# VHH binders against Type II restriction enzyme MwoI (mwoIR), part 4

Target 1, 363 residues: Type II restriction enzyme MwoI (mwoIR), of Methanothermobacter wolfeii (Methanobacterium wolfei) (o59646)
Amino acid sequence: MKNPKFTENQKEIEKEEFEFLQKLNFIIKESLELFNTNLKNSMKFINYITLPIIMASIESKSFNPFSEIIEKHIAFILNSKMNSLGYKFLPLGYSSDLTYENDNSIIHIDIKTANLENPSDFKDTVPLGINQSSYPGVLDCKIRGKNIKADCKKIKVYPNIPTTYNNKLTITNALLFIYPDYKEIIDEIREDYIAIRELISINLKDILTPIEGSLEEFLNYKPSNEKKRLEPILDNIVRGYFIHDKLRHEFSENVEKDLEEFEKKIIGIAKKLKEREIKPVAILSISIPNGELAPHYDDEIVSGKSWGSSFRYHYKKSGNSVFKGLDNKASRAVFLHINKEYLPVLKKYFDPITVYELTEKRL

## First folded at step 1 (VHH)

Design b07 (framework vhh_7ubx_2)
Fold by ESMFold2-Fast, scan of step 1:
Structure b07 (fold): chain B 363 residues (1-363), chain A 120 residues (1-120)
Amino acid sequence: as target 1 above (363 residues)
Amino acid sequence: QVQLVESGGGLVQPGGSLRLSCAASGFTFSTYEMTWVRQAPGKGPEWIATISGSGSTMRDDSTKGRFTISRDNAKNTLYLQMTSLKPEDTALYYCAKLGYSYGFREYQYRGPGTQVTVSS
């Protein structure tokens, strides 16, 4: 990391980043029980989070609804707690999972999950979208064609999020939850998930359309009185989906049976998940520096490919944030929670002192 | 200048005890985490224990029942109490301030070491 002298403004940015880190640590520790038992409240989970995720996953080429379900559940819990710390939800249309503001700053939180069995997803970098931070990325360019130089160029790309918006500093945090291998959980729901895919693609494809929009818009959605006839059958579904107009006029016995089967399968998944205690191995906060801090870092701490729309933040090389009263600056990546049962595995990827000191003593 | 000087090593019989000391100068000792590391002939360095400025410790499982790390911040001194010594404990023992970043370990400050030989 380059180390030109900090200006007063750049010190103020770092101070605001640290203040948010302390508030985030407080929320996570106070809400830890909810993350440890997140799947026990399957009825509330299915109504607001699970239905849209299952439907989005059905249309995906990638078969992994579990990580999507967990990420949205985490988002829901965090959203319920941020107001208590003076943050107001702010839907700016960026690709950040959650955006908030207070008197001094606008906070972008990107929720990430990783499987302990795939260390490439957590040990060195976290993925970023162009709309998730104000930090300029550097793209490695693999050049093809006879009109272009053989050597790769490094191209700077500037994100859409400004470093300051409406006289408030823009702060970005990637919040990473590392979970144990969940392959067996996926296997438990696989048959029900396949059945749901078949019902949607064959029987219900012309009836149900997912509601597009922000999490706030989804949570405030209320079914229209015009669809009240279907509420006893579709109560859980209708909150997350538009029902095509023709269904109201042509609702046959077969459609009712297919919709009932669809709901039964979704409830079946929720019940299977409710029977599992899924606890994070560790929770890691990664403070992505505000773009005004770029002169203090190497160009390659945020990198990607020139044909891609995504970047990676190299947090092990990004340097340190400040902790009061310490002779050394702490890393921009800090542990908010460690499950001590998994400490031997974590020691393979993280230094033992860093693991314990940051979780037990410095926050 | 920063200095770390180990002492207290020597020849000891199996089952015996030794207390190693590390005298620190040139920096604010009480605020740094301090570490004991050993290196046996033909082997790489092996971490033994770390102690924070406030006295909290981490220890390697293979030695934690026999070795105790401690510090005296008023004297700028780090200690390693070794009991029930075995021939396999024969090594050069040195103290260090380890620098950490994720996936990157370096010995920021280290002493020249003190030799411990366990033999009849």
Scores: ipSAE 0.000, ipTM 0.117, lowest interface PAE 18.8, mean pLDDT 66

Design b08 (framework vhh_7ubx_2)
Fold by ESMFold2-Fast, scan of step 1:
Structure b08 (fold): chain B 363 residues (1-363), chain A 119 residues (1-119)
Amino acid sequence: as target 1 above (363 residues)
Amino acid sequence: QVQLVESGGGLVQPGGSLRLSCAASGSTFSDYSMTWVRQAPGKGPEWIATIDWGGSTMRDDSTKGRFTISRDNAKNTLYLQMTSLKPEDTALYYCTTHYEDFYSGLDVRGPGTQVTVSS
């Protein structure tokens, strides 16, 4: 079913979108310091939450392990705040999107992260999966059959989400977090972690695991299969390493050498994380057209990936084109937060810069 | 900097009304968005409402039908009008510039004003 209030009246659509943007802005402002503090505190210390996530990233060879931390933590905060503002969380099966509804609208929030060193991921486009957008477009993709040959053909992308559903306006928003390049830190931690795993498995297995019993349990931990809390396991490992340090003089010179290296690596990782402050460079809210709004945009707003079922939405091209009823200054993309420390770098890609805050001036 | 002092709390019966005030000292009050936050014993802080310098408001849906935020920039004063009060509204009420600053303990706030709803 369709609601004529929204399908026939762009001013009503614009009003609902900006009401949502205002709510999103206040939620992000309310939560930003808490989120930054928690990430900073997590990075200061190796604890039961951060260590498994880092280890999972190392095992999965993920490019950006912090993206999962950001996504989960923001999802937690957004869920608590959206519920307080009258939005009900809607579980959408296997979707990673945050979906909510109220009396007037259904809200899809797609949390995106981008590395400041990869401008192609934030300066004018955001990557979207086919199921995350109702915008119809043409996608250039590789089609692989039973043959070894790969063909690239243009495939029409159809909107999966209508403009209205059950008489409610559907609003899609890409919430883009830009943060500093931590790849070097992760790569350095990865090497230290691998060295620790090899040292334990080859040289120190019989010494470390029998004494505490928990190190072997930790090394075999799998989040999907684990029903025990990780805090006691990590506490036992930390105590075991300190106990071994105190008892080092009881061991042979070769074992003392290996325990020294183990201790050095653990302390080194903790120190690297402790000295790093992790917080967003900037947060952008990007409104994405749904369903029948697509005819108001040019056909170049979408560009495809040659190999996948995703595409890039060119949010700067879509600026004011669908919202002809708004002031010429209105934008589909706005900053909700800027870390002023990075303002000179951001000015290279965004000029002028304004933060969506009713009392703040241009930066 | 702005200095904030809350007042207007007290003991009230269920269904009653109270108007809270937040007096600000400082030349920048009119430049700030202002927020009301409450904290009940044993619970975390709860955001209630925010009002910008121009009077535009954002309110929590659970209270928006019963609580109204307003400001008088000429008097450097923020208000919260509370109606149809419930026992669940019992809390210490603070005014601040941003809820996140309140939560992190970096906010500009006063000692708060206690609201107790009981029969």
Scores: ipSAE 0.000, ipTM 0.112, lowest interface PAE 21.3, mean pLDDT 60

Design b09 (framework vhh_7ubx_2)
Fold by ESMFold2-Fast, scan of step 1:
Structure b09 (fold): chain B 363 residues (1-363), chain A 120 residues (1-120)
Amino acid sequence: as target 1 above (363 residues)
Amino acid sequence: QVQLVESGGGLVQPGGSLRLSCAASGFTFRDYAMTWVRQAPGKGPEWIATIASGGYTMRDDSTKGRFTISRDNAKNTLYLQMTSLKPEDTALYYCARYSDLEVFGHTDYRGPGTQVTVSS
């Protein structure tokens, strides 16, 4: 923070940001038991969606196969709670996970997940696109590496989300769920995934062609980079599967055996996932400052990660110092929930740890 | 014992609407994903739509916009709302329960079906 002295207009912006934090805190704490129960119970459905994401993640350098599935489930729960509190869902063209309106603000909630074994995803920054907040991004020449000339200056990138919309302030919150390492489970299913790809490529390709390319889309699906929705691909695979299930009695002995192996491997993966209980290690709320506050913060709260419209917001500095609001009273990043059994490992990255306490129950 | 019983089929004119119901018993309905499947004369089974225990829905592209799947967990009932019906929608319509593993249309119980006939 460069200058802690601020105008009444800037105070009003921060007031709206922290009033939303209180509401979010209430929703998360009230829904924690429901969330954990529903997340585990939703594994019955999530197995169906989870398989493409796990398969895509096995081929990537990232072992975060549950991120999109968990984010969708969290979004479902949050949407239910926000609607019950009178927030109106807004179908804006921005890529924030959830966008709502109340009398004073447009509220953007970006749901993030992180693996406990990858601290770079949660210990001091959160990744955000220019379409997920109103805060202006900057690209630092040093961060871009050899693709940037030595004499270039910082490049300012303007966000797609305005600081005000329809006379209402835009508020952005990154809601981060930290989960235990899933690598062991991924490693356990890797051989089943390879066997499935081999069966499709060698033995079942011609038979599964009537899926109309859906199986190729499924096998090559990349959840973080795809513009196409996953649901149409799954819909086509389900349709194709029902068609082929009918024809099983007409298949040769070898084809029938290969289809049985295919199903056995898929069921094996689903069974392994269902046997695991999924609970968050911690839930962190990160209040990203409205873009009108940018002149009062150091450039160091924003850095570029790679080509594209993605940036990292730095909510914590070396030495465990969390960025404060302009009033120097409220932290912009706070824990809403901590699973106490993971407290020792969390303290490697957050010491001290402050859990946000409800100062108001509701408006 | 698990039972699924469909109702609401019948003869309807092109452009008409029908709401199919599937009454479930013998299991905790709210915990299972459910699906609608149809079989037209001389054709194999065709998947229409699935609704998960959490309420998420998946639908076939050819019927999206005309057919809507929904559920009432308090009544242990699955629904299929069909609008703008066409002669090619003539089929026996089944509801089915996804198996506990819920993968790729893998179902463990299905109903006897309800006949939908779209003609003048």
Scores: ipSAE 0.000, ipTM 0.274, lowest interface PAE 12.8, mean pLDDT 68

Design b10 (framework vhh_7ubx_2)
Fold by ESMFold2-Fast, scan of step 1:
Structure b10 (fold): chain B 363 residues (1-363), chain A 123 residues (1-123)
Amino acid sequence: as target 1 above (363 residues)
Amino acid sequence: QVQLVESGGGLVQPGGSLRLSCAASGFTFSHYVMTWVRQAPGKGPEWIATITEGGSTMRDDSTKGRFTISRDNAKNTLYLQMTSLKPEDTALYYCAAPYDTYWESYNPLFDYRGPGTQVTVSS
C-alpha cells in the first residue's frame, strides 16, 4: 500500500527535520544569554522607527506590544548563528522570516511570538503562509465576476524559491517565543502614546506628513494579519520627519515647542522601556512537514481557506499522524527553553511538557 | 548663520576628568535638542549623548556611567562632563543640532556641527 519513493522521501524529510532541530537547540541554548541582554539593549535604542511599531501594536489591542520588535530581534540573532552551522542565507523574498540552505534542504523559519495571556496564539495551532511552505493538493482560484468558485482548480503549491533550488527538500519550522503579560509597561506607555498622537494629528500634521500623508496612513493604521504593510509607512514618516527637523530654525516658536515635546515623549518612552527586562517564558520549536501536507487536510491537521494566503497547522493533533514513523523522536513540538518560574502556568496548556535535551551540544 | 563652538579639550592622563563646553549662537538654543558626538582618528562619528529643551537626556551605554550631558539655556551653552577617562576616549568631540538618533551612531545626520575640540588621553 505504500509507494516506496514517497515513503523514502518522507523519511528523508523527517531526518532533516531532526537534524535541524538539533542545530536549532544548540543555537538557542548557546545564544540565550546574549539574546536576553540584546533584547534589553534593543529597548534602549527605541527611536522613530521602532516606536511607531510599538504604538501600532498597542492600538491593535494586541496582548504583546513588542511582538514585531521581538520577532525582528530574534531573526537578527538567529541569522548571526546559522551561517556558523553550515547554512547559507537566502533572500527574504521567499515570504518567510528567514530562509536558509544546506546541501540537502531549504529551511524556512517562521518566527512567532505569543503572550501568555492569549493561549490561542500558542496552545494548539500556528499560522502558515502559502509562500513559506509547499502544499501539494491546495486549490488555486481565478475569480470571474462575483463567483470565486467558477475557475478554481486544485494544484500543487510550492514555496517561493528560485528554480535552481527546486530539487532540495523543503523544511518549515515555526519558532515560537512565549513571553509574560506586559500590561504594566503598556499602561506606562499608553498615556505618552496618546499625547504623541494628539501632537501629531493636531499640531504637527503639516510638518510630519510631507510624504503624501504618510503620518495619516500611520495614524489610521490598524494592525492586521498583514503587519508587513507597516514598514514602508514608517520609512516615509522617518524621511519626512528629518526633512522638516532640518528646517526647525525657520519655524515659529509654537511649532518648535511642539516638536520639542514630541521628542521629549519619545525619549520618555525609551527611558521607561530601558528599565524593563524582556525575557521569554518559553521557546517552542514546531516542525512542519511541507512535502506531506496534502493528506492532512482530510485529517484536519491543516485547515484554512483554499483561496486565502494562509493556513493553520494543528501541531497537537499532528503528533502521531504526521510523524508516526518517528513517534519516539522530539520533532513535532518541543520546548527548547522554559523559565522555571512559569512552569505551573505552562502546565495548564501543556501536559506533559516535552523538553528537548541533547547529551552532546557540539555539532 | 548658526554657529557652534566647542572648548575644554586637552591632554589628560587615564582616570582624569574634563568638562567640554559648546557655545551656540544664531538660533534659539533653548528650543533645540542638542547632542555630543566624537570622532576618533580613522573612524566614523560616534554618538555620545542627547539632551532635550526640558533637560531629558539619552546616553550611550558605553559612556553613560562616566559622561554627563547638561545645558544652560540662559548662557546658550551645552556641557559634557567626562570622568574616569580611558585611552579609548581619545577623539575630536563635536556638539551638534539637531540630532538624528534613529540612525546608527557611526553615521548620524546633523544639520549644524561645530569644528570640535580635541581630547587626548595618554599616560
Scores: ipSAE 0.000, ipTM 0.091, lowest interface PAE 23.0, mean pLDDT 61

Design c01 (framework vhh_7mjh_2)
Fold by ESMFold2-Fast, scan of step 1:
Structure c01 (fold): chain B 363 residues (1-363), chain A 119 residues (1-119)
Amino acid sequence: as target 1 above (363 residues)
Amino acid sequence: EVQLVESGGGLVQPGGSLRLSCAASGFTFSSYAMSWVRQAPGKGLEWIGRIYTSGSTSYNPSLKSLVTISRDNSKNTLYLQMNSLRAEDTATYYCARDYGDLYWEFDYWGQGTTVTVSS
């Protein structure tokens, strides 16, 4: 038997996802020159919106300073534009970089960066934690126990992000910026980068003293292989920051001086870049389907292995890279921007290449 | 040394309720997320839900109206409350240790407890 309400809901869900794609495309194209600016001028303001993003970057196990700095720069610019479209920043402590809401939807944006020289990071899949979207994943797991009837090693797991919350639809987008290698200049800025990370540690101490049990655990946490335990601590820290007005006020006063120190370090990095502009090669919007759409897609589009692989979203799989119920030509993974000088390199991994154009006027 | 022991299974009539327990030993129970998983005869594994170290829970949406997961850290015990049981809920129920973050590692499993829903 067919369920008419389910068919109607599916089309409405895809319509909301597609509408967000159009809004995102407008923001990116309007802000394109800002992503091409020199970073020395980008971090003059630290506020309640950028601070959670900076705190989240402490979780990064990456020692590539460009990835972290570029992601913060992108988040700062994007965040300033989302407010103009009626989206309110929502600090929920999920592993998503940015979460927003309006009257009808909750938007999760995961900012991804990839090095053009590492095609495995962008050509077929994007990394996606199970708690970064509402879409269920398939986990291939190792099971230990003598009396366990494990006739298969695969298990379908469901994210902590609901498909809807308080009548608001969950929409998830991975916004992928591909950059040139820049490997040669990493060593030149390493010391300034380390100083920035230390300053962030000082900032966390000022915010989070009243939840000291969790803060002390976080600040003294050094095991590289235990990042998976750090996420809940960071979630509590972020929430503590926003719910305690007195603490937020005291930290805001200290942040003035910390902002000056950050600005000095960012300026130092900008000088070492010899007035180079950090420009994206390409920008892709990758729409992860809402979990209510799972029956219409291959269950393996979000998959991982418990013994070494993280979850990944396989956005190029047949049947899940196109909006199915809307009868439109937009795919779930679309280019919003391409630097034409890099087109021959990109054509090795993407064919055909087209830049998505708005099908309607801007909002 | 790590051990998980499920109990509370048995025969229950359709529409009935049942509470399963999982007794943990050999590790710091309060530091780990815990999951419930079931396997119906001749079927694969089905994840039921997870409880984080904070006490927050997440569930398989197809089962959310049927189950509630809770924990008692003072007793090192995990619970699964099941209501409105149906014949298709007949399965062996396992508890498993995990973290509830970027990795879904079910590194230790109990031996299972069998629930049969029949008149």
Scores: ipSAE 0.148, ipTM 0.652, lowest interface PAE 5.7, mean pLDDT 69

Design c02 (framework vhh_7mjh_2)
Fold by ESMFold2-Fast, scan of step 1:
Structure c02 (fold): chain B 363 residues (1-363), chain A 121 residues (1-121)
Amino acid sequence: as target 1 above (363 residues)
Amino acid sequence: EVQLVESGGGLVQPGGSLRLSCAASGGSISDYYMSWVRQAPGKGLEWIGRIYYSGSTSYNPSLKSLVTISRDNSKNTLYLQMNSLRAEDTATYYCARELYSSGWYGYFDLWGQGTTVTVSS
């Protein structure tokens, strides 16, 4: 596979990607304290950020609320900062966590969280869907069951996101937040989680419906004022659930008591967590190349994922982790934040560690 | 065990409309996001959009003005309405069931056989 020359347009693409990295670095560093999930200071946000995520986790029957809580907390903070840079939130059509536009570009930010104790989630690759970047991917299919072994052919996937649209360049950034192990914290809330799950599945199953759709839809939801005596409980619930309108008018004393117990359990979780501060260990920014740049990168920068519609982007591969057309050869994968306490652990997986402060540095 | 079967494809003139159907058998699709995906000859897969049980939809912005996705949960069936069809809309159209990976991101674990749409005069 030949090393083609960068065209002037391709150099301008990388320049725009690098300029976005610099803007992202600025807002991350200005907002670093806001990314701390400190429930003592953030209890006021339980109604807006954590409650719907906890309830969605219960509804899905999968209990990993912390990854979802942290991810949505990050999304909320980033959304408020992107507006200050002239980017408008675009809520439609793509599976990326956050999509924005301005006059010149469409920005896709894919937020990832990883536990420091599970290096397979952060040390080499990030998963990307076909709706998250303009870079062409590959889907692998391997089927394994009790009596079935089959390897499917690799399927070349073309991105649903064009490289440019109406003179707007599409830019994708994967933003990975690495956190310390929080399993003990999850275990502390498990009994309250079980109680909430039982309240939902037995007592409130016909009343509560999860809010679907975008963050914009969630943030603009207005609760009904009709049942004022239950307003504090309903205000908490409505941040993550629609209460079936007909049943609001027919609430029995038992339903009202169950809603009060539901709120009490949510508050109980918040109280158990208020002394806990979940800070990021590190924040890694990965600038995914625009699809016009694909001829300059090795085929192995992408690989298939065994199950379905996503592929892996290999951000550490030698010669592929830099802006190749720029004179500075800046890294496409850089740390925007490192907690120095965890530097020895991070060094096991990243050596050297490339950090962007005022300039790119190696630790 | 669950099977998806698409129907409604065929030859249509430029500017015409088609409604595709996807019938599920052997199990319910009620609790799943269901997607439409297409593949033009010699090209890769292109996601069209998805719909949940409640009727909530998300579309590829490049195709939003062309398509509408709907479902009939009582018939265990998914629909794709396409209007103002152009030659470049010639493709095999698939319905697919999405599994949850991170709440918002899923991967497709079940696909139909596809139905071919040819836009030609």
Scores: ipSAE 0.000, ipTM 0.128, lowest interface PAE 19.4, mean pLDDT 68

Design c03 (framework vhh_7mjh_2)
Fold by ESMFold2-Fast, scan of step 1:
Structure c03 (fold): chain B 363 residues (1-363), chain A 122 residues (1-122)
Amino acid sequence: as target 1 above (363 residues)
Amino acid sequence: EVQLVESGGGLVQPGGSLRLSCAASGFTFSNYEMSWVRQAPGKGLEWIGRISSSGSTSYNPSLKSLVTISRDNSKNTLYLQMNSLRAEDTATYYCAKGEPYFDWLDDYFDYWGQGTTVTVSS
């Protein structure tokens, strides 16, 4: 691909991306301790661990409980900080993990988790859904044997998120959290998580399925009493937050027992996560060049595993991709946090690691 | 052994409707995202849409008003409902197995069906 010349409009787009990157860097550094699963403050533990377990269980569409729970945990932390910076959460408009707006732009944040023992998930690419980005792209198909006779080449992808909404530019950022090997904790909590999902889908779906706008309500949940214990708080959440007023007077004895079992399973998962004291190894921000910027950063896009609904964005192609319209030449993919204990392992996959650092001199 | 078998194709009149089926075996169908892809004669592959394990759908915007994707997890079957068929919808239609939301291998192999041919002609 031969990149076209940068216009003033494209430079303005990059300035908005870079300004958001700086704000994101500030938020992440300020919030580092909150990403630990063994939070000492009971109210923070409830807000940032227990509520994510409940939300992930209700909205889950896969069988990776650790990633689903931690992504909601991260979402709660980020939402608390984004509101403080003047960003308004935008519900229902998009299916990205988190969408916010301010006076200038709409920001889509796609939260990703990766296991340090699975470097293919973080060393070169990040997986993206077409509903999580306005990046126009192509997917390479993966075929097996003789089960397709047609030429298997790239297919065109039409993203669900527009490049402009309500006269505001949309910006997409992938926020990748790399964790120590969590395979063991997945094995420990999988059965309880599956049981919760089955309980929801069979007995509790009408009660625990959020009403329209419930994700916004959940993200803005504020506990009323700092002194409450986990058990009474879960009871109050279930009774007050998930139970729509129309359904309260329809409770049977069986529903109450199912809610008790639901609470017990959630407490079990939360306890296991707390005992493990899991912290991120590194946090990587990837500014994805949507819309008009895409041709300037058009790396070969390849489907990791499926056609048309997801793709892998190659953020390391072209060496160290930088903001091409900005005088500072800051990197579009940068580390916001590195745990020094894991630096030797990270250097195997990010060499030179300084190419992916956001430094004061680079800003 | 993963197998995907499409059926329901054939000759149809312009303006007609067809429902294609894809019978899946050799994996836990209910856990995986599924997609439909088509290839018109002499043209490249075109993505139609996908459906998540729970039934959430996403479509190619140019085809959204013409197609509906659904699934029956109890029968391990994926469906593509097509309405108001036009000559330009003549193609071989393939179902394809996706991975769960958290797919983790760069060298993973996708699985496709053998395809079913739809010809829209008067």
Scores: ipSAE 0.000, ipTM 0.385, lowest interface PAE 11.0, mean pLDDT 72

Design c04 (framework vhh_7mjh_2)
Fold by ESMFold2-Fast, scan of step 1:
Structure c04 (fold): chain B 363 residues (1-363), chain A 120 residues (1-120)
Amino acid sequence: as target 1 above (363 residues)
Amino acid sequence: EVQLVESGGGLVQPGGSLRLSCAASGFTVSSNYMSWVRQAPGKGLEWIGRIYSGGSTSYNPSLKSLVTISRDNSKNTLYLQMNSLRAEDTATYYCARVRYDSSGYTLDYWGQGTTVTVSS
């Protein structure tokens, strides 16, 4: 389903999206080496807020365990450049990582990372939470000819990213960084990694566990009063939004000692990885159609595909491509950077006719 | 590409036990967080629990004493063991892959579901 307001504003929205793409392209091109992740430099962002995020990320053994640190690094670099382009930072709102305002528009940037060895995280789709929907609705699901709409009808979906706000157009962009696999690097830090996992499992798991019941709360199930009392602390730790002094005051003596040992182990990992520099394979800008985005799947979706509390935006199947005029199959995804060394692998996962690279002809 | 297939549902008498299976293809369960979710007829979704990539688990406190989540990494299969089943446990049970990001835990891929009916 589509928000009727998007149709009325489509050309103006796409104009603002393209203008923003040009600015993003400029920032990425001019600052490309700054987006090369030096794990030592990324670890400098470790503090009471990022430690729990790193711990949760390390639970993933085969995928990039430092994706959250990399996303923080990317956010820092972008934020340092946005002010020079006339953008004013707005407090964190909705599901976006960064929100900015200028005289004409409000820009939401959602920073995403993906591992090249897990194509399901980037091929043809980008994963989105229900909170990234652009208009109210009910979750409607179909699995290859079977309609399960009745089972999902009671889930309320509220828009978090409206098409317009205070007479300004709202544009949303997912900025996706694809990185090489980290398996060889993880092997070098295995002992410290195991120690960190044991600290999590023994003393820190009950304190640093992300919010339980958030899905249940959204689906008309409310957490217990005890969990509600702890959830703001846990949520803020996971999301990295609050001052470390306040978070520290909530911990017992033993937990503080374990956090200090955990910090020491993370610094040890950073020291071992100081000479390692991780470069992105590709950087994609995916323009999300704010006026059209609702959790909706057609009846051709194969069983096992996403529905419920999350969904995948199929940028290859989008009917409102910013670059459709160049190719009737054009997508809302645009390459801002391609490491040509990986081009043969990328061609296996991306249909070149549905993904564009910005060139001087387009700038 | 990515597929989750639940099995093991059926008719069970009150007080009985049942083990559900979830076979994954297109990705490795040991490298991902995985959850079980259920939906009783005419009701909303209820989260049962999750297993982390490292093998530790977290449960809905209301269900913790009744269920156990496990996996077999060699078979790329997730399990849900349920004991002391009651009529109110009648539901369609789904397994789902968990994405953990800055917004918290979200579910991105779900199976077709398997139905468990507990007779009166």
Scores: ipSAE 0.000, ipTM 0.149, lowest interface PAE 19.5, mean pLDDT 60

